VH-VL binders against o04291r164to392. Designs and how they scored, part 29

Target 1, 229 residues: o04291r164to392
Amino acid sequence: DANNPAGLLSIAEEALAEFLSKATGTAVDWVQMIGMKPGPDSIGIVAISRNCSGIAARACGLVSLEPMKVAEILKDRPSWLRDCRSVDTLSVIPAGNGGTIELIYTQMYAPTTLAAARDFWTLRYSTCLEDGSYVVCERSLTSATGGPTGPPSSNFVRAEMKPSGFLIRPCDGGGSILHIVDHVDLDAWSVPEVMRPLYESSKILAQKMTVAALRHVRQIAQETSGEVQ
Below, E stands for the ipSAE of ESMFold2; O stands for the ipSAE of ESMFold2 at other seeds; V2 stands for 0.75 times the mean of E and O plus 0.25 times the DockQ between their complexes.

## First folded at step 7 (VH-VL; framework fv_ragifilimab)

Design d2 (at its last look DockQ between E and O 0.88; V2 from the best seeds 0.00; counts 0 for: pae O 2.1 > 2)
Fold by ESMFold2, look of step 7:
Structure d2 (fold): chain C 229 residues (1-229), chain A 120 residues (1-120), chain B 113 residues (1-113)
Amino acid sequence: as target 1 above (229 residues)
Amino acid sequence: QVQLVQSGAEVKKPGASVKVSCKGSGYTFTSYYMYWVRQAPGQGLEWIGYINPNSGGTTYNQKFKDRATMTVDKSISTAYMELSRLRSDDTAVYYCTRSGSEYPHYMDVWGQGTLVTVSS
Amino acid sequence: DIVMTQSPDSLAVSLGERATINCKSSQSVLYSSNNKNYLTWYQQKPGQPPKLLIYWASTRESGVPDRFSGSGSGTDFTLTISSLQAEDVAVYHCQQYYNLPLTFGQGTKLEIK
C-alpha cells in the first residue's frame, strides 16, 4: 500500500538490495573507465556500464571523513551536482534500525535548450548496515512501484532513477571507503536525435555526477584537515 | 487571479454517491497538486487525498481509499471527487484546494466549498 | 499518523490585546537535514473557506498583516496576534505536512471579549 509506512519500507529494502548488488557486485556489466583521469588527488576507481537498461556509473575511493559526515554532504545534491537545480523533501518517514525514508522531488537543468529539463520523483533510504556501514540509496517511485504520487512535471520530462546511491564503510584508522552508483534512464528517445548522446552516455554520467560526488567529498575532507590551502 | 470554483450543494440519501467538481482558473492547472479536504458542521478539517492533474496519479487518506475517487479533466481544467456509499457522518462541506506556490503539501488557494448533506 | 492538538478550543480576547493559540504535534515536524518545520496555520472566518496565514511555522503568506506571527519548533508551535482587530474573529487551524496523511488541529475559535 502506497500510503502505508510498511509498503514504503518494502520499496526501500528492495532498492537497498539492488543498489548493493551494483555497488559491490556484477548486477551491471561494469567496464573500467580508462579514458577518465583520476583527479589530482587520486580519487579511486571508476567504471561505466555496458549494454544495460539506461546508463550507469560506479566509483570507489577513500575519504578522510566519518561515514555520517560523508552522507550529510552527498545528500545535499545542489551543493555539488552542477546540473541540480533543486531538491525538495516532501515527506519524511521513520524506518527500522534508526533509518529514514525521504520522498524527494529533484529538478535538473537541461544541457541544451532543444530538450526539456529532467526531474525525478524518488524514495531515498538512509540506514546503517550490520557491518557498521552507512547507506544512502535512492530510486524512482512510479505507478509500478507504488508509493505516493509525485508532483506534476508539466515543464519537465520525468526521468527514472534506478536503485542508486552511496555505500560508506568506516576504516580502522578513521575515514571511510565510499562506493557510489548512479543508474538512470533519462528518456533519450524523447530528445531529438542530434542531442541523444548527451542522454545515453555512461561516460558523461560518470564525469558529471559520479566522479563529481567523490571529488567533492574528498575536497571537503582535505579542507577540514587543512590540506588544501 | 487564481481561483477554484466548485459545484453547488448536494442532498443525498444514505448509500448513494456524490461527485463534486472543482474548476481552476488563472494558473496552469496541470502544474500543481489538487487536494480535497472536508469539514463536518462545527468540526475540524480532514484531508481526503490529492491528485497530480498532469498524470492523473492519486494518493488517498486510508480512511477514504475504498470510497473516494479523484479524477481530472485537463481539457476544462476541472478536478472531481466522488464519494460512494454515503452515510450520515459524511455530511460536510467539501473543499478543493491547490498546493502552495513554494511547496506542494500546504494549500494556498481554496475553493468556496460544496455542502453535501446525507439524510434519510 | 501525526496528531495535531490545539489549545485552547476557544478564546476570547479584548480588541487591541494579544491573542495566543498553541498547536502541539504528536511527533516532531522539524526535519534536521533541512532545518524546516513542516507546519502551516490557516484562518477561517465564519462562512468562508480557510485562508493560508503562515507556512514553514513562521513565514507569513503575502498579504497577511504583520500582527500575525508564528513561532515554535519541533512539537510546540504558537500563533500570535499582537493586537486583535475585529476582522480577526475566526477559527484558526494548524496543519502538519511532514508526512502523510496530512493532518490538522481541531481548530481554535477566537472571539472578541
Scores: ipSAE 0.686, ipTM 0.868, lowest interface PAE 1.8, mean pLDDT 89
Fold by ESMFold2 at other seeds, look of step 7:
Structure d2 (fold): chain C 229 residues (1-229), chain A 120 residues (1-120), chain B 113 residues (1-113)
Amino acid sequence: as target 1 above (229 residues)
Amino acid sequence: QVQLVQSGAEVKKPGASVKVSCKGSGYTFTSYYMYWVRQAPGQGLEWIGYINPNSGGTTYNQKFKDRATMTVDKSISTAYMELSRLRSDDTAVYYCTRSGSEYPHYMDVWGQGTLVTVSS
Amino acid sequence: DIVMTQSPDSLAVSLGERATINCKSSQSVLYSSNNKNYLTWYQQKPGQPPKLLIYWASTRESGVPDRFSGSGSGTDFTLTISSLQAEDVAVYHCQQYYNLPLTFGQGTKLEIK
């Protein structure tokens, strides 16, 4: 039974495992993004997918905030993702292991009026790992995964989020190492051919979502450091 | 005017099945969840499940998952709920009801109800 | 499952006086991340289906008279009718939508004293 807490936890744990294999491993063929160089003033290391289904981006960077604060900021997606129109949490399920499962409906703005905007129906799982790391991972719920059916989307095209999220590891001297993975299928074949590059580009995904998230938390960390008096 | 109109009352014997229909009008049928809720005489409300009428996807209360089947026919804006292996304690008024405009799990429009009586 | 318990089961109130109906959930239905209470109140007049009154614990549905108000947070909620009218005779139900299964209180029957 996919709508009970045990079934949802199973989906969440599988999403976590797949996310971690992308964030710290080779589950996606990662290529370092041109023009995003390491350095003392750089955002961090950014990579994009090659030869995978959908499009994906990954970033890794240092932030001068504790893991829970980073997670809190990034879970508030409308505050940092420019194209995010709305995020609605329809259901909240405490996991027996101290984590939290959310069922989330997200609507996005479209970059053009000639194609329908995308929306997402997702499970988001937040939990603390044994080593003190905090994880927020997320994936679409579909008939293939099981779980409660999502809202109707007559004015939107339902996109797919493949296991994605944030891994936030504490540092000894304070602050965190933030790993971000975004992996989506935006259904590019549902738009006119001239606009498909906007929906198939991992570079655009990285710029609009992955880098934006990392830049946002680093900006807040900088403001917090300057305000700590 | 948003309206949900249900099929008429039914009398059934234990072990039989019943199929209740619910026709929506005055709104875009495929844009809102459809819920089924029942109320036994003199008792409270009990959620059976809901359906996404655009995709046909369903979610059932575990209590009913083995006996209830929800479907839609989009071409006539009609939802159906079938309850099988009826028992005397299934005697109730069965309601269809629609989700609110913000897509939460509360219900803003209700059908008139269909009385199902199960007796020997 | 989140159990919703209403009190009292039945209530009689004089015309023009205040009626108060309580609803308690077995678990909090407040989500701290969005600061919303996932609670709804319905009115059900004799022989009729339920009618939506209040959602998010305190937001009045369009067309509902302002004598109806909802309050409370977390596990304890109240529906108040500030000046009872004859047409307010009904059963009132609370419902949580914090998680599945969706659950209702047992109902409170309100009558004129």
Scores: ipSAE 0.632, ipTM 0.854, lowest interface PAE 2.1, mean pLDDT 89
ESMFold2 (binder alone), look of step 7: mean pLDDT 93; pTM 0.949

Design d3 (at its last look DockQ between E and O 0.68; V2 from the best seeds 0.00; counts 0 for: pae E 2.3 > 2)
Fold by ESMFold2 at other seeds, look of step 7:
Structure d3 (fold): chain C 229 residues (1-229), chain A 120 residues (1-120), chain B 113 residues (1-113)
Amino acid sequence: as target 1 above (229 residues)
Amino acid sequence: QVQLVQSGAEVKKPGASVKVSCKGSGYTFTSYYMYWVRQAPGQGLEWIGYINPNSGGTTYNQKFKDRATMTVDKSISTAYMELSRLRSDDTAVYYCTRSGSESPHYMDVWGQGTLVTVSS
Amino acid sequence: DIVMTQSPDSLAVSLGERATINCKSSQSVLYSSNNKNYLTWYQQKPGQPPKLLIYWASTRESGVPDRFSGSGSGTDFTLTISSLQAEDVAVYHCQQYYSLPYTFGQGTKLEIK
């Protein structure tokens, strides 16, 4: 049953599998963003989707923080995502495998006054992989997926998050390799035609969310010298 | 300001069903969860479940999932909870209580309660 | 399900004295990621529905007198009434909202000695 711990774990593990196939594979038709390249001084490698359902962005980069600290920072979306109005964890369920499932309501600011702001009702799954990597993945809960019903919204359009998240791999010598995937459907058809490009652009998604997350973690790592000594 | 008004007391025989109503006023009915909680005489409170009044989506305490049905009629700002296959230990006061998208965690407006008595 | 256990089951306290009610959860209701305790206290006067007093373990609802305070973290929580008034005669309930299903303590009846 999808609204009990075993059913929620099933949704979580499916989301994890889909996220990993996007983060390390070709489940999305990725195109590298112009001008983005690897290097110790660069933000990292950034790609955007072509012709997929919704819009997606991916980034990969080095950060001088241990995996658990990176996860802690990125779970606090209001601290780094400019358009994030609020994140509210409504329920916390220990998974029997040592992981944690959260049910999360997120409200966003709108980029324009011509369309309603978006909100999200999601399951977020955090767990440690057998290779020592830490993962935080997330996807919307809908009537199709099952699970507890989300809160109503008075001035928001419910957007869909497709399996997305963070894969954080420890490095030899300290620090982490951070993989980020953002994959969303912002319901562009509910927006006046003149504003639709803002809701259909993988490039804007990358700039506003994916790159912002990686930049924020790297800035904190620089300020604290990380905890790797 | 905000008010929840419930239907009157009911007396039922074992095996019957009861449907309790809860009308909200003084707020936007479809913007807040509606919760149902019961209290047997002299006993503690027991959570039954909640409904999203905008979508009609429901979440039940597994204890009640086979017997409880929550619905709404948003055109008249009214929530309903139906409990079937009643037995004597279902005798309780049934409350509706509100939460919403901003404060889904706690229940700050309660209906007056509906006493349901199940006796043979 | 998270079991909430209150103590004592009933309590008699003299007017103007301190009343203390304890609530223990069978597992932690503190979420480390947001550092919040998912714990609420309700007051239920005779013949009335419950009334919200305190949420997040220690935050008073607006209009609740300063004599009411909540404390504790993790699995052990306390509701304190610093100077008991006649109108405080009620049953007090704790509730966790950390995990579904939401669960309540059995209640503590507070009376004037």
Scores: ipSAE 0.645, ipTM 0.849, lowest interface PAE 1.8, mean pLDDT 89
Fold by ESMFold2, look of step 7:
Order: C-alpha cells, then structure tokens, then sequence
Structure d3 (fold): chain C 229 residues (1-229), chain A 120 residues (1-120), chain B 113 residues (1-113)
C-alpha cells in the first residue's frame, strides 16, 4: 500500500496524546488571559502560553450542542475563522475504529502586505474516546514526522501546527464541555521585525482563533437552544 | 503554454536501472506536484508516486518504494524517476504528469511518455 | 487499495448517438464531510497520453466540450457523451484520488459503429 495506515495512525495517536496533555494538563505553561471572565454569559475560560515553542492558546466553555454537531461546525474552518481562506481535504483514511484521518491543506489570509500569507499541511484525526468524549486533533506533517509530502504553493510560507484541536465531552442532560487548544509556529522570523508581534503573540492567536471558535459555537448553540427543537 | 517533455525511449536488460527525465515549461515548476504513472503494453495505468519539486519531498506507491527514486533539479525545471533492478514486467510507457491548476490532487498536464523496454 | 472497475471493456456507438461508460469503485469515494466525490475521468486517444476530462466526478475541465458529462456518487459513476463525434474515439479511464495509492479503472475503448 502506498498509504501506510499503521504509520499514519501512529502519527495521529501521538498527536492526540500531546493534544490531551495540553488541553487537560500542564504540558504548556498556561496563563489565564486578563479581561476574560468566566460566568453564565461569558465566553468561558481562556489561557495563553508562556515559555513554550511557538505560540499557544486554550479555551474551555459550555455549549448546548451535541459533541458531533460541535465537531461538524468546527471542522469547517472557513465558516468561523476569519483569516482562513480555504480548507482542502486531499485524502481520507479510515482509522479502523470508526475514526477518520484527513490530510488537509489550509491557506490563510495575511494581515499585512509586508509578509506572505501562511499555509498548513496537516493530519486531522477525529475519533471517539473511551469515556464518550469526541476529539478532533490536528498537527502538521513534515519530513520529521513522515507521511505524504504536502503540496507546493506560490506566495505562502508553510507554517507549523503543533498538536492542537477540540475535545468535546458530553454533559449529563445534554450539551457539551468544549476544550480548544491552538498551538502554532507561524515562522515569525520570516517577517520584518516591526510586524513580528502579529505572528508571535499568543494573545492575538487567542483572539483571532481560539476565542473565535468558542464564540462561534456558543452563538450557534444559543440560536438553536432558543429554538428548543 | 504548459508543457512536459520527457527523455527518449530506453532499452535495458534485467537487473539494470533506468532514469527518465521530465522537463517542465510554461509554468512555475516548483509550484505543482509532479506525478509519475506507467502503462504496460495493452494494459491500464499504474501510479508510481509524486514529488514536491520545491522541497524535494516524495510519496511512493508502496509497490515501488524499494526500487523507485524520484528527484528534481529546480535549476533546469526537470524531474527524474529512476527505477532499479528492472524486470521484464517493468516494460511500459512511463509518464510524468503535473498536479491540477486549481487543486493539487488531480493531474491536468501529461508528458508525452517514455517507452522503457526490458529484455534479455 | 480501492479497485476501480469499468464497464464495458469496449463499446461501439453510432455518430451522433449517446455513449455511456460506467465506473464502479470497491469502496465509496464520497467524503460526507465535504460532500465531494474524489473521482476523475481521462481520455486517451490512440498514440497519445491521457487527457483530463472531468474531476470531482462531474466538473468539466476547461476546454472540454459540453457533450461530455460525469455523474454518479459513492461507488457508481458514469461518463456520458451526449452526441458522439469522430474525434471521441479513445480509451476512457476513471481514477479515484480518495486514498493512496491512487488507482485507475482498466479503461473502456470507445469506437464508432
């Protein structure tokens, strides 16, 4: 087989383990964002990284949607991530346990004309955990990880996504607890110094990506909850 | 005018190697995957693998991974596929083909083909 | 590996008539998350390399005449030539690009009756 399912699954499961250690543990030195407030009407708890490779953010909040619906919404990145230009699933590999591996090419808009837009070549793994939680985790494929080589493209800088994703735990009585981790290296060194804060700020990452995702799902949930059915 | 021009026909003995070249013109060579596909006489098409010409990264059909080597020379916009330890059933026309202009996972431009004949 | 099977192996059709070529995959090539069928059709005229006709099962490549259309979903796909022309004499191949390795059907030879 030109596509080695055992090799891809190994990459996927290592990404899952790393993602979970960030989402529910202390694998990253997390600092809660000042000005983000928990509460019934708040977005949830948001934290950003300190002293880690790249930049990272996480968020945790309650949503009144089933785990599969949350996953469906968040997998469609262009619908909620403003800077996401496109998501192209180049290959689909069943994982044999009801889970799915996708090989994904993502292009982003650039915030400035002084630097090239970023793109990503990633493996995305969706599966159900033993405790009934649903997970969607994702990480870049590189020469170091192995796996199929990513597409070349003009006018983009290939950025790296470190293990990231969504952990969606069903709640007793309906709804879900949503954990989000975004962890990226945007290659800030490839831009002029004056623009680097846009590419190395975990606060900006949280605002543009992590909080945006949680806000989007909660907004949809409130609309459907008001509908009742 | 996008074109892929391949090297000429080759006759080889079993156990030898062959290296087929494919020169791209009329487009940015490093912006598209290059695929290799073969067609034995009177038979269907068989995918060998592809290369990212910018990075040199490769992906092979497992059937060929032990014997096929794909490379590029960016300075002359040329891709190469070398097949070693040739057998008589490697006799085929070998094609290079470029990824799609709108999406990287289908093939939109094909070379003219290179006949490789393996005979004792 | 996903096996692609075409039918018929050979087909003769009168000029101006409809030609229909079928392609069946051993596994679905429809991805429900994006609702796309990862299937391509190629035309290979005598003595020439293959040429792209259709991708995503039904989308015509630029410059392909309107008489060519693709349809089907999941495991069953059809290439239709609505009014056969003399220049359509070729072998037609379907291909899946859903999962590696990419695989092709065995080809269908189309001739004028």
Amino acid sequence: as target 1 above (229 residues)
Amino acid sequence: QVQLVQSGAEVKKPGASVKVSCKGSGYTFTSYYMYWVRQAPGQGLEWIGYINPNSGGTTYNQKFKDRATMTVDKSISTAYMELSRLRSDDTAVYYCTRSGSESPHYMDVWGQGTLVTVSS
Amino acid sequence: DIVMTQSPDSLAVSLGERATINCKSSQSVLYSSNNKNYLTWYQQKPGQPPKLLIYWASTRESGVPDRFSGSGSGTDFTLTISSLQAEDVAVYHCQQYYSLPYTFGQGTKLEIK
Scores: ipSAE 0.589, ipTM 0.830, lowest interface PAE 2.3, mean pLDDT 89
ESMFold2 (binder alone), look of step 7: mean pLDDT 94; pTM 0.952

Design d4 (at its last look DockQ between E and O 0.91; V2 from the best seeds 0.72)
Fold by ESMFold2 at other seeds, look of step 8:
Structure d4 (fold): chain C 229 residues (1-229), chain A 120 residues (1-120), chain B 113 residues (1-113)
Amino acid sequence: as target 1 above (229 residues)
Amino acid sequence: QVQLVQSGAEVKKPGASVKVSCKGSGYTFTSYYMYWVRQAPGQGLEWIGYINPNSGGTTYNQKFKDRATMTVDKSISTAYMELSRLRSDDTAVYYCTRSGSEKPHYMDVWGQGTLVTVSS
Amino acid sequence: DIVMTQSPDSLAVSLGERATINCKSSQSVLYSSNNKNYLTWYQQKPGQPPKLLIYWASTRESGVPDRFSGSGSGTDFTLTISSLQAEDVAVYHCQQYYSLPLTFGQGTKLEIK
């Protein structure tokens, strides 16, 4: 029974392991984006997927906010993700060790009237790692994974989120190192051929989602002006 | 305007099965979760499970997982709940109910209820 | 499972007076990340199904009279009827939807004194 706490924790732990292998390793064949070089004024390092299921993007950058604050900001997707219409947490399950599992329904705006907007039904797992890093990872719940069934999507196409999320490592002098992975399958074949590049491009995913998240958190950190305690 | 209309009362022997129907009208049937909840005489409400009527996906309260089966026929906007291996303590009014417009797990429209009596 | 406990089990109140019904959850149903209390109140008149009254602990459903109000947070919640009317005689149920399984309080029967 995957809709009980033990079954959901199993799904969450597997999502965490897969996310970490993408964030810190080579589980995805990453290619650094040209023109997104590190530097004093750059947002960080950005990479996109080559030859993986779906599309994926990764970013890494410095943020002068403590990890919990970074997590709080990024969990509120409508505040920074332009195409996010709504995020609704339908269930919350304590996972132990201060970890939390959320079951989340997300609706997105469509970039075109020629195809239905996408929505997501996901499990989001927030926890602190043994090394003091904070992690927020997320993946779709499907009939294959198990778990509680998601809401009806009569005007939406149900998209799939592969294990994705944020790894937020505290720095000695204050602030954080933020790693972001976005990995999705937007069901590009359900749209007209002329529009498919909007749904199949890791570069567009990086620009609209991964880079947007990092830029948003860095903007907030600069607006508060000062070091994190 | 929005209505949920359930099948009539049933009397069953222990060990039998019962199948309760619930027809929705006045709204897009496939756009809302459908829940089943029961109420034993003089007692509180007990959640049985819910179904996504668009996909047919189900989620059951562990207490009923082995005995309850929820289905839909979306062509006639009708949900069904079958409870098998009935016991005398399954005597209750069985309700179908719809999720709220925000798609959370609270219930904004309720059927009239179906009394199932298990005797002998 | 989150256990919902209502008090009192029954209550008699004079017409026009204030009625207060309490609901306590065995663990918090406030999610700090969205600052929402996952708590609903239902009214159930004799021989009728429950009727949605209040959701998110304090938001009245459309068409519910202003005399009904919900308050509280975390583990302790209150349904208040500011001036009892004859049609308010019912059993009142609270329900949490913070986590599965969904659970209800045992009900509070409200009568005219």
Scores: ipSAE 0.740, ipTM 0.891, lowest interface PAE 1.3, mean pLDDT 90
Fold by ESMFold2, look of step 7:
Structure d4 (fold): chain C 229 residues (1-229), chain A 120 residues (1-120), chain B 113 residues (1-113)
Amino acid sequence: as target 1 above (229 residues)
Amino acid sequence: QVQLVQSGAEVKKPGASVKVSCKGSGYTFTSYYMYWVRQAPGQGLEWIGYINPNSGGTTYNQKFKDRATMTVDKSISTAYMELSRLRSDDTAVYYCTRSGSEKPHYMDVWGQGTLVTVSS
Amino acid sequence: DIVMTQSPDSLAVSLGERATINCKSSQSVLYSSNNKNYLTWYQQKPGQPPKLLIYWASTRESGVPDRFSGSGSGTDFTLTISSLQAEDVAVYHCQQYYSLPLTFGQGTKLEIK
């Protein structure tokens, strides 16, 4: 069971389905982020969750890069996620059709030394859809999901990532439409009350993670467009 | 220095069980995976499973999933592996070993080994 | 399961000469996303447990002499001892950690001629 590749693929496919329903559907009660400054420099449309388990953020924007290149950039979380301390891929399972399952351990920095930093043990599934879209989705592995047990750390609080990721759709004229969903439960009740809003605010999640990712890939696209083949 | 010290050699009859202990010292016991690996005489190494000593979560090689049980006692920094329904081909040196610092599945510190002999 | 096959099963090399041990995996253990080969070499001296020698195919563990080097990528890997010393008499094992179950090569016995 736990070492069965078919079982891991089942978890991956369920995560993909749930991620897609969040990215382009109404599986989360999305509210457009109030106070975002509009303008020609705007990166896209950003929404945050209301009344869901955990906290979630979503963004959608245009990027002048091919889907697989966008995925490659965003899979390298330490390069763009400021609070990401490390990402370790512990196992890799081919899923056929060019798809890949990774088992990933991620450590995050804490805002202060007063509260323990969070870590994550996740399954990340990357695949190409029939319409040419590329998807990278990710979710925590827990005793409830099954799968191999994750690494220990006595100085971290194990947080939960609910199905999250990137949907990268090709555009007719080149480039991509990038959809991002971040959905996490950071165990806010395990920190002092004064710091709890840092761990349960979907707006802070959007600012620190979801918007940062979209901004990062757009910045690279700008730099890449300045160099021609 | 980092050490893993295992219990002494065992002689068992077919059908019995054996429980090998492994005490870790010189490091934070609950911060590293603990693996169990065996080596039959004149043979290569064979992975049995690993345990997260912090949570107690386990992952077994499917070959052993019905017979092996791994546990930990965090208070004394000790891991255990019990193998039941022993057969003569279970005669081997059994090692505990811990993960490397980078958290992937390679092993950087090994116990001295525990010889388990299963004789009819 | 990824099968690891070493060659030769045994070899004898003169003191001070180069020893070369090969390891082949039945599937690639290179992950292109992080550009790492999930392969480790262990040294097991007579009567002792295995000792970590090299991880990520080519990275020496702390305290390992520089005469030991690892190379190769994908499915084909090599452990090289540039100038064999008497203390290097051992069985050498490769191991993949790309995917579960974790698997080892059958071992290569190295002797001094």
Scores: ipSAE 0.723, ipTM 0.878, lowest interface PAE 1.5, mean pLDDT 90
ESMFold2 (binder alone), look of step 7: mean pLDDT 93; pTM 0.946
ESMFold2 at other seeds, look of step 7: ipSAE 0.730; ipTM 0.879
ESMFold2, look of step 8: ipSAE 0.670; ipTM 0.859
ESMFold2 (binder alone), look of step 8: mean pLDDT 93; pTM 0.944
ESMFold2, look of step 9: ipSAE 0.671; ipTM 0.855
ESMFold2 (binder alone), look of step 9: mean pLDDT 93; pTM 0.947
ESMFold2 at other seeds, look of step 9: ipSAE 0.646; ipTM 0.855

